Miniprotein binders against Glycine-N-acyltransferase-like protein 3 (Glyatl3). Designs and how they scored, part 16

Target 1, 290 residues: Glycine-N-acyltransferase-like protein 3 (Glyatl3), of Mus musculus (Mouse) (e9q5l8)
Amino acid sequence: MLVLKCSTKLFILENMLKSHFPESLKVYGAVMNINRGNPFQKEVVLDSWPNFKVIITRREREAETDNLDHYTNAYAVFYKDIRAYQQLLEEHDVINWDQVFQIQGLQSELYAASKAVAKARLLDLDINLASFKAVHFSPVSSVPDHSFLTGPTPRLTYLSVSDADLLNRTWSRGGNQQCLRYLANLIACFPSVCVRDEKGNPVSWGITDQFATMCHGYTLPDHRRKGYSRLVALTLARKLQSRGFPSQGNVLDDNLASINLLKSVQAEFLPCRFHRLILTPAAFSRQAHL
Below, E stands for the ipSAE of ESMFold2; O stands for the ipSAE of OpenDDE; V2 stands for 0.75 times the mean of E and O plus 0.25 times the DockQ between their complexes.

## First folded at step 7 (miniprotein)

Design G3c (from G3 with T45R E47T; at its last look DockQ between E and O 0.52; V2 from the best seeds 0.00; counts 0 for: pae E 13.1 > 1.5, pTM E .774 < .8)
Fold by OpenDDE base, look of step 7:
Structure G3c (fold): chain B 290 residues (1-290), chain A 81 residues (1-81)
Amino acid sequence: as target 1 above (290 residues)
Amino acid sequence: SKVTVEIEGSDPEKLEEAFLEIFELAEELNGEVYVIIKNGKVTIRVTGLPEDAKEKLAEKVKEIAEKYGLKVEIEIEDKSE
């Protein structure tokens, strides 16, 4: 195990990862954020340098941790060799197996390999796997949505940390204190877009996460079909692109509304899928919110 | 005080790109942005800008409009109203 701390090497790594798109996009996003002030206190773990076979991004060990917070306890993985990934996972202190955490990546073998390691280590873990369509926004050749914004003039702003409660209540993965803290941190650290009503209340929003992914977008039911979701998505994508980030997102196969939205803005559906593993130690099975 | 920008063009893609650039610029200047998109015309109202930032915004908006070949109208209103 190597922890890559040298800024020059981290910059080189960022460039190296571009040659491995799209599979490296999650790690790439994380590394970009690490290289740009590292507001989310992450680090890069490798098997070797410069010719790495596997790269894992993780929360720094020195960072504040909550064993129940799989949102923050998130690892992104890219591997050139699946065996190298398994070998790295078997090393001590690469992953904290004593907390609820998630592993993310854009490679299909991620689940099988991770599960195999967990089994080999005789860990009593529940593994929840979710697979998503992965999308990328090309440099916004925005086909103008002929959908005219209908209704009152929307105010476009960014989210405040004080808005995190509303997000926590409306996000399907939210509704707990860990998520609330996580969302507050995302809002504080990374780009967001918010449509506000005349009273200043959020009515539509989008946020980005520690992997530079557009991870959540929502429009209140009473404000749907006004074009806000499109406006938010495009604006957020442009914000990422202006900063040199790829604009990437994920969508569930059954989320037809979001899929249609993404198609309408000519988002590219990637050939690889986004895989998210949430690993829950047996000790936390009753307490963990997934 | 507010700056009202109207941009118009037949190419919806260029219009949207211009709008997004103006929006980003307004945000960088800590402005609040109101947007109306209708029939090839985008109206952008920016509020909360310092006086010195209004002129800067206006100048940059003109440059953006020129870059994308759009018609542009800019109105600057002072705080006294």
Scores: ipSAE 0.133, ipTM 0.584, lowest interface PAE 3.1, mean pLDDT 90
Fold by ESMFold2, look of step 7:
Structure G3c (fold): chain B 290 residues (1-290), chain A 81 residues (1-81)
Amino acid sequence: as target 1 above (290 residues)
Amino acid sequence: SKVTVEIEGSDPEKLEEAFLEIFELAEELNGEVYVIIKNGKVTIRVTGLPEDAKEKLAEKVKEIAEKYGLKVEIEIEDKSE
């Protein structure tokens, strides 16, 4: 096991990950953020260097201050060999199993392999798998298919930390203290776009997370069908692209509104799926907000 | 500390592309962007710009408007900040 700390090697790794798209995208986003100020206090774990077969990004242990904050305490995984992934986790203390946390990746074996590791380590965990379509905006997909700005005069800006409460109340994953702090940190650390009304209140928005993933695209019900969601999505994607980020996203299969939006902006649906595991130790089940 | 850009054109796709470039430019200059629509014109107001960034934004916006074949008017307001 190696914890890769050398800045030169981390930039080399960032470039190496590009040759493994799309499967490496989550790890790539985390590594890009590590190389650009590391605002989420993350580190990179490998099985070997330079001939790695497994890469895991994780929060530094000193930064893990809330055992219920599975939003922040999330691991992104990329592997070239699933058995090397299993071996790394079985033989080393890569993962802090004494918390509620997430494992994320774009490879289909992730759930089965992670479950097998938990069994081999005699851990009593509940593992909740969610699977999503994975998407990427290309520059050509920024051309709109529909009328633009069909409503009243929008004020396009970015979110402030004070907006986190609204985002927490409107996110399907939200509504708790851990998520509130997480969203505040995302807004403080990473790009966002929002439309504000005349009073300055957000009415449509999108944010990016610790893996450089566009997430929580939302428009308040009373402000829908005005072109705001398209404006927000395209603006955020362009902002990420101009900074060299992949402008990636995830969408549930049954979120037809978001899927239709993504099709209307000609976003590319990738030939892989995003897998999110939420792992809850039995001791934490009554305290978990999942 | 405020730059107002009005852009107008018959091609909605070119109008959007120009707007997105102007938005990105304003963000690179640490500006805050507001979008206002009056009678089909798109008005883009950028606030919070450093003094030296206002002229830089105006120069680049003219280049963007030319690139997309758009009508453009630019007003630089120096009253506050």
Scores: ipSAE 0.000, ipTM 0.370, lowest interface PAE 13.1, mean pLDDT 84
ESMFold2 (binder alone), look of step 7: mean pLDDT 76; pTM 0.689

Design U1k (from U1 with N12K; at its last fold request DockQ between E and O 0.57; V2 from the best seeds 0.00; counts 0 for: pae O 2.8 > 1.5)
Fold by ESMFold2, look of step 7:
Structure U1k (fold): chain B 290 residues (1-290), chain A 80 residues (1-80)
Amino acid sequence: as target 1 above (290 residues)
Amino acid sequence: SEPVEVYVVLPKGTEYIFEVSPEMSVREVLEFIAEFLGLDPSKFRLTFDGEPLPLDQPLSDLGIEPGAELRVERKESDEK
């Protein structure tokens, strides 16, 4: 493996990844964040430079302090050659297999290839696959419009770290200490948009993750149908686009409300799917939260 | 010292409420609003009561009080 440390090479890599959209989008987002202060303490590994066939982004080992925090300890993968991916994944010290973690990517063989490597290494672990529609926003107008809004003038803020508890309680895979710390770190490190009521309480929000993915969009039930979700999504997309990020997201096939929102803002559904693997070693099965 | 809420009106009439510090310069307020909304601050200016605000002065020196309406206007449209 080659760990790409040189700032010059990392910026070259960032530009090279653009020619492999959409499949490279998760790795691209991670590399952009690495090149912009690296707030999630991540690094890039690949098989060779400059003629790479596979790239994996990962947490720096000194940053891996909680073996149950698969939200934070997530790997993004892009490959030009599935065999090169399997070979890199099998190398010592590329993947920390002794934790609960995620592998994420936009390519259809990710699950089968990762599972085959785990089996070949005789690992005793469970792999949970989730598959999502992948989307990205078309260029958003630089002149905001809110004719779709009803009710009082929106109060716009960033999320605060103190808001992480609310996000943790409202997310279907939240409600645990790992997720709480993860959400607090996302709020502290990455762009967000929040609509607040007159008392300062969040009523609608969206955030981005370590891969620059737009995620955790939510509007409290009593504040729905006021256009807040659309306002949050468009504002967040514009922020990302103004910084050169691809403004991409993922949505479950059965999340019709989010799919309808994305259609209403003319987001583009990509010709690939997002795949998220959660890998749980047997040693952690009682403590892990999926 | 105490943050204040101001109304921010964009070129198409879109209006939002933002919280700002009275000690912030006009430049800092414009940059904050533009960055938050994903706009290029170099293409816009702030006006109050129809008059462009001086970039290097704090809001507190300009009579900007809680509930004030600040307008974001496009510079390029002003050059026509």
Scores: ipSAE 0.659, ipTM 0.866, lowest interface PAE 1.0, mean pLDDT 90
Fold by OpenDDE base, look of step 9:
Structure U1k (fold): chain B 290 residues (1-290), chain A 80 residues (1-80)
Amino acid sequence: as target 1 above (290 residues)
Amino acid sequence: SEPVEVYVVLPKGTEYIFEVSPEMSVREVLEFIAEFLGLDPSKFRLTFDGEPLPLDQPLSDLGIEPGAELRVERKESDEK
């Protein structure tokens, strides 16, 4: 196990990961955030340098942790060799198996390999797998065409940390204190877009996460069909691109509304799928809200 | 100071409302707007009442009040 802390090497790594798109996009987004102030206190773990076979991004050990917060306790993985991934995962202190956590990646073998390691280590944990379509936005035109807007003049802002409660109540993955804290941190650390009403209340929004992924977008029911979701998606993608980030997202296969939105903005559906594993140790099974 | 709303008009006539701090410089406001709209701030300027706003002055010093209309205009290419 190598923890890569050298800034020069981290920038080199960022460039190296580009040659492994699209499978490396999650790790790439994390590394980009690490290299840009590291507001989310992440670090990079490798099997070797410079010819790594596997890379894992994780929360720094010194960072404040909540054992129940799988949102924050998130690992991104990219591997050139699945066996190398398993070997690294078997090493001591690579993964904190005593927390509720998630593993994310864009490679299909991630689940089977992670499960095999957990089994080999005789760990009593539940693994929940979710698979998504992965999408990438092409460079958005420098001249926005917003002719699709049918409502009043949009009030564009970023989200405030005070808006996190509203997000927590409306996000399908939310509704608990861990998520509330996580959302507040995302808003504080990463790009967001918000359309507000005349009273200053959020009516449509989008956020990005520690992997530079457009992880959540929502429009209140009373404000739908005005083009706000498209506006938010395009604006957020543009903000990411202006900062040199890829604009990437994930969508569930059954989320037809979001799929249609993504098609309407000419998002590219990637050949690889996004895989998210949530691992819950037996000790936390009664307390973890998944 | 509390954020103020400004109306921003693009060269093609599209309008947006942005919340900005009166303490922000014109440069900061332009950069803020540019980030949302995907514009290169170096190629544009902000105007008020047809006059270009100085980049290094805060909005509050320029008499920009809530609800003011700011226009984003392309910098005149020095047609040399």
Scores: ipSAE 0.480, ipTM 0.792, lowest interface PAE 0.9, mean pLDDT 92
ESMFold2 (binder alone), look of step 7: mean pLDDT 80; pTM 0.746
OpenDDE base, look of step 7: ipSAE 0.219; ipTM 0.656
ESMFold2, look of step 9: ipSAE 0.554; ipTM 0.838
ESMFold2 (binder alone), look of step 9: mean pLDDT 80; pTM 0.744
ESMFold2, fold request of step 18: ipSAE 0.352, 0.469, 0.267; ipTM 0.758, 0.816, 0.722
ESMFold2 (binder alone), fold request of step 18: mean pLDDT 79, 80, 80; pTM 0.742, 0.746, 0.745
OpenDDE base, fold request of step 18: ipSAE 0.024, 0.021, 0.067; ipTM 0.432, 0.443, 0.540

Design U1w (from U1 with N12D F36W L37M; at its last look DockQ between E and O 0.50; V2 from the best seeds 0.00; counts 0 for: pae E 14.0 > 1.5)
Fold by ESMFold2, look of step 7:
Structure U1w (fold): chain B 290 residues (1-290), chain A 80 residues (1-80)
Amino acid sequence: as target 1 above (290 residues)
Amino acid sequence: SEPVEVYVVLPDGTEYIFEVSPEMSVREVLEFIAEWMGLDPSKFRLTFDGEPLPLDQPLSDLGIEPGAELRVERKESDEK
């Protein structure tokens, strides 16, 4: 087990990960953010260097201060060999199993292998799998075309931390203290796009997370059908692309509105799926009202 | 100082409203716009009323009032 701390090797790793797209995208996004100020206090764990078979990004242990904050305490995984992934987790203290947390990746064996590791370590965990279409935006024109907009000239800017409460109330997985802090941290650390009304109130927005994933695209119901969702998505994608980040996102199969938006901007649906595991120790489940 | 709203016109004629601080230099404003728009700021300049704005001066020294129209124009290069 190696914890890769050398800045030169981390930049080499960032470039190496490009050869493994799309499967490496979540780890790639985390590594890019590590190499650009490391605002989420993450680190890289490998089985070996330079000929690795497994990469896991994780929060530094000093940063894990809330055992219920599975939003922030998320691991991204890329493997060339699923057996190496299992061995790394079985034989080493890679994961803090004494919290509610996530494992994320773009490879189909992730759930079964992670479940097998939990069993081998005699852990009493509930593991919830969600599976998503994975998408990547095509290159966005450097000169915007906003002819699709109807209504007044939009006030286009970015979110402020004070907007986190609104995002917490409108996100399907939100409405709690952990998510509020998480969203505030995402806004503070990573790119966002926001349409505001004349009074400065947010009416449409999109953010990116610690893996450089575009997420929580939302338009208030009274402001829909004005082209704001398309404007936000294209602008955020351009912002990410201009900084060399992947412009990638995930969408549930039944989110037809988002799928139709993505088709309308000719986003590429990738030949893999995004897998998100939420792992809850049984002690938390039996003691909590969730 | 409170932010001011300016109109920013891109080379394709599209207009946006940006909130900027009047103490920001022209360079800082150009870099902010370019970052938001996905442009390379080294290839563009800001103009106001048809005149290039001096990069190292704050907007407040240049008569840029709320509602001013700034244009992003591609530089003509004389370098080879």
Scores: ipSAE 0.000, ipTM 0.301, lowest interface PAE 14.0, mean pLDDT 86
Fold by OpenDDE base, look of step 7:
Structure U1w (fold): chain B 290 residues (1-290), chain A 80 residues (1-80)
Amino acid sequence: as target 1 above (290 residues)
Amino acid sequence: SEPVEVYVVLPDGTEYIFEVSPEMSVREVLEFIAEWMGLDPSKFRLTFDGEPLPLDQPLSDLGIEPGAELRVERKESDEK
């Protein structure tokens, strides 16, 4: 394995990944964040340079780690050759198999290949696979169209780290301490948008993650159907685009409300799907929150 | 000084709340807003009470207090 630390090479890599859209988008987002201050302390692992066949982004080894925090312990993968991915994954110290972690990518063979390696290594772990529709926003107009809003003009701001508890309680994947810490870090490191009520309380929000993905958006029940979710999504997409990031998101097939929202804003549904693997070693099966 | 919240009204009427340092110049504030909105700061100006704010002065010198409403307006030259 190679750990790519050279800033010049990392910049070159960022450009190289563009030619492999859409499948490289998750890795691309991670690399962009690495190249822009690396607030989430990630690194790039390759099989070779410059003609890599596989790229994995991971948390730096020196970074603080929680073995139960699969949110932070997240790898993004892009491969040109599935066998090269398996070979890299079989190498020592590429993946930390002794923690709860996730593997993300936009390629369908990711699950089977990862499972095969785990089996070959005789690892006793559970692999939970979730598959999503992947979406990309076209360039958003610099002038927001708020004609869809009902009621008074909302006040837009960004989230505070102090808001992380509310997010943790409302996010379907939250409700634990690992997620709370993760959300706080996301808010601190990456763009967010928040609609606040007259008292300054968050009523609708969106956040981005270490992969530059719009990973979570929520509107409180009492504030729904006012157009806040659309406003948040478009505002966040615009913010990403203004920084040169692709505006990407994921949605579950059964989340009709979000799918309809995405259609209403003319988001492009990508031909590839987003795949998220959560790998839980048997030792953590009783403690892990998925 | 501690950051203060200002209310920024965009040309479309949307209101944003930003935390800014009173020591920030109007230029810095405008650039910050423009970055957030994906706007070209050179095409816009900040106004307070209907008057354009001078770019090179800090907010503190202009009587901008916490909770002040600032407006982002397109420069007249671009309204043609």
Scores: ipSAE 0.071, ipTM 0.560, lowest interface PAE 3.3, mean pLDDT 91
ESMFold2 (binder alone), look of step 7: mean pLDDT 79; pTM 0.728

## First folded at step 8 (miniprotein)

Design G3s1 (from G3 with E17K E21R E24K T45R; at its last look DockQ between E and O 0.02; V2 from the best seeds 0.00; counts 0 for: pae E 11.1 > 1.5, placed apart)
Fold by OpenDDE base, look of step 8:
Structure G3s1 (fold): chain B 290 residues (1-290), chain A 81 residues (1-81)
Amino acid sequence: as target 1 above (290 residues)
Amino acid sequence: SKVTVEIEGSDPEKLEKAFLRIFKLAEELNGEVYVIIKNGKVTIRVEGLPEDAKEKLAEKVKEIAEKYGLKVEIEIEDKSE
């Protein structure tokens, strides 16, 4: 195991990962954030340098940790060799197996490999796998196209940390304190877009996560079909792109509304799928919010 | 062969317990488990099950759902040869 701490090497790594798109996009996003102030206190773990076969981004061990917070305890993985991934994962200090955590990646073997390692280690873990369509936005023009809006021109702003509660209540994965804290951190650390009503209340929003992924977008029911979701998505994508980030997102196969939205904005559906594993140690099985 | 299980309930604790039990069952059967949790509904897709295991899973899922008072829908997709 190598922890890559050298800023120069991290920058080189960022560039190296571009050649492995789309499968490296999650790790790439994480590395970009690491290289840009590292607000989420993450680090890069490799099997070797410079010719790595596997890369894992993780939260720093020194960072504050909630054992029940799989949102924050998230690893992104990219591998050139699945065996190398397994080997790295088998190392004692790579993954914290005593927490609820996530493994994320854009490669299909991620689940099988992770599960195999968990079994080999005789770990009593529940592994929840979710697979998503992965999408990427083409470069968005600098000029917002508001022509599709049927209502008054909404003021586009950003989310405040104080809005985290609303997000936590509306996000399908939310509804717990860990998620609330996580969302607050995301809002504080990463780009967001928010349409507010006349009273200043959020009515439509989008956020990005530690992997530079547009991870959540929502429009309140009373404000749907006004084009806000499209506006938010495009604006957020543009905001990411303006900062040099890829604009990437994930969508569930059954989320037709979001799929249609993505199609309407001509998002590219990637050939690879996004895989998210949530690993729950038996000790936390009763307390973990999945 | 794929088995898709949808369980729904108003009690999140019961839903979670049911889900976990189904999940464990699927694992015991060496299935690949895909889970979607959305708005009080949990969708569990289990892939890679042998034919005999599908039926067994379905039966057990029904039992679990009944035990926890959950609505359950099960879809079994056979690999079209």
Scores: ipSAE 0.022, ipTM 0.267, lowest interface PAE 5.4, mean pLDDT 88
Fold by ESMFold2, look of step 8:
Structure G3s1 (fold): chain B 290 residues (1-290), chain A 81 residues (1-81)
Amino acid sequence: as target 1 above (290 residues)
Amino acid sequence: SKVTVEIEGSDPEKLEKAFLRIFKLAEELNGEVYVIIKNGKVTIRVEGLPEDAKEKLAEKVKEIAEKYGLKVEIEIEDKSE
């Protein structure tokens, strides 16, 4: 096991990861953020350098302050060899298994391999898998085109941390203290786009997470069919692209509205899927109902 | 203003039951809750409680720890000037 701390090597790694797109995109996004101030206090773990077969991004141990916060405690994984992934996790303390946490990546064997590691380590974990279409935005023109709006162009702003409560209430994964704290931190650290009503309340928005993934794009029901979701998505993509980010996203198969939006802006649906594992020590799940 | 609760025991089922009850209590008191769980030891830090809620939490935590036969340590820190 090797923790890669040298800034020169981390920059080289960032560029090496480009040759492994799309499968390396989540690790790539995390490494980009590490190299740009590291606001989520993450680090890179490898099996070897420069001839790596496994890369995992994780939170620094000093930053792990809440073992219930699986949103923040998230590991992105890329491997060239699935057995090397399993071996790295079995033989070393790469993952803090004593928390509720997330493992994610763009490779299909991730769930089965991670489950096998948990079994080999005799861990009693509840593992919930979610699978998504993975998308990448086409290059967006630097010149705004607002012709798709049904009315005047609204003022585009960004979210403030005080908006996190609304995001927490509208996100399907939200509604708890850990998620509220996580969303506030994302807003504070990463790009966002927000359309506000005349009273200053958010009505349509999009944010970016610790893996440089565009996420939680949402328009309040009473403000739909005005072109706001498209405006927000294109504006955020343009902002990210101008800064060198890949403008990546994930979408559930049954989210037809978002899929149609992505098709309308000519987004590329990647030849791989996004896999997200949420791992919970089973004793916590059993005791929650006593 | 912080209350730090540390519970420890050799029976993981009792430890988890106590933890969940303490966590629920802290949420009912509107505390900001942070948790570290490490082999046989659970540390719960609760921030943002008024003074009477801190004492109420500490009293109930002692009752819960006694019920489950756990070692408990409670530190109350008041940082108001």
Scores: ipSAE 0.000, ipTM 0.444, lowest interface PAE 11.1, mean pLDDT 87
ESMFold2 (binder alone), look of step 8: mean pLDDT 75; pTM 0.686

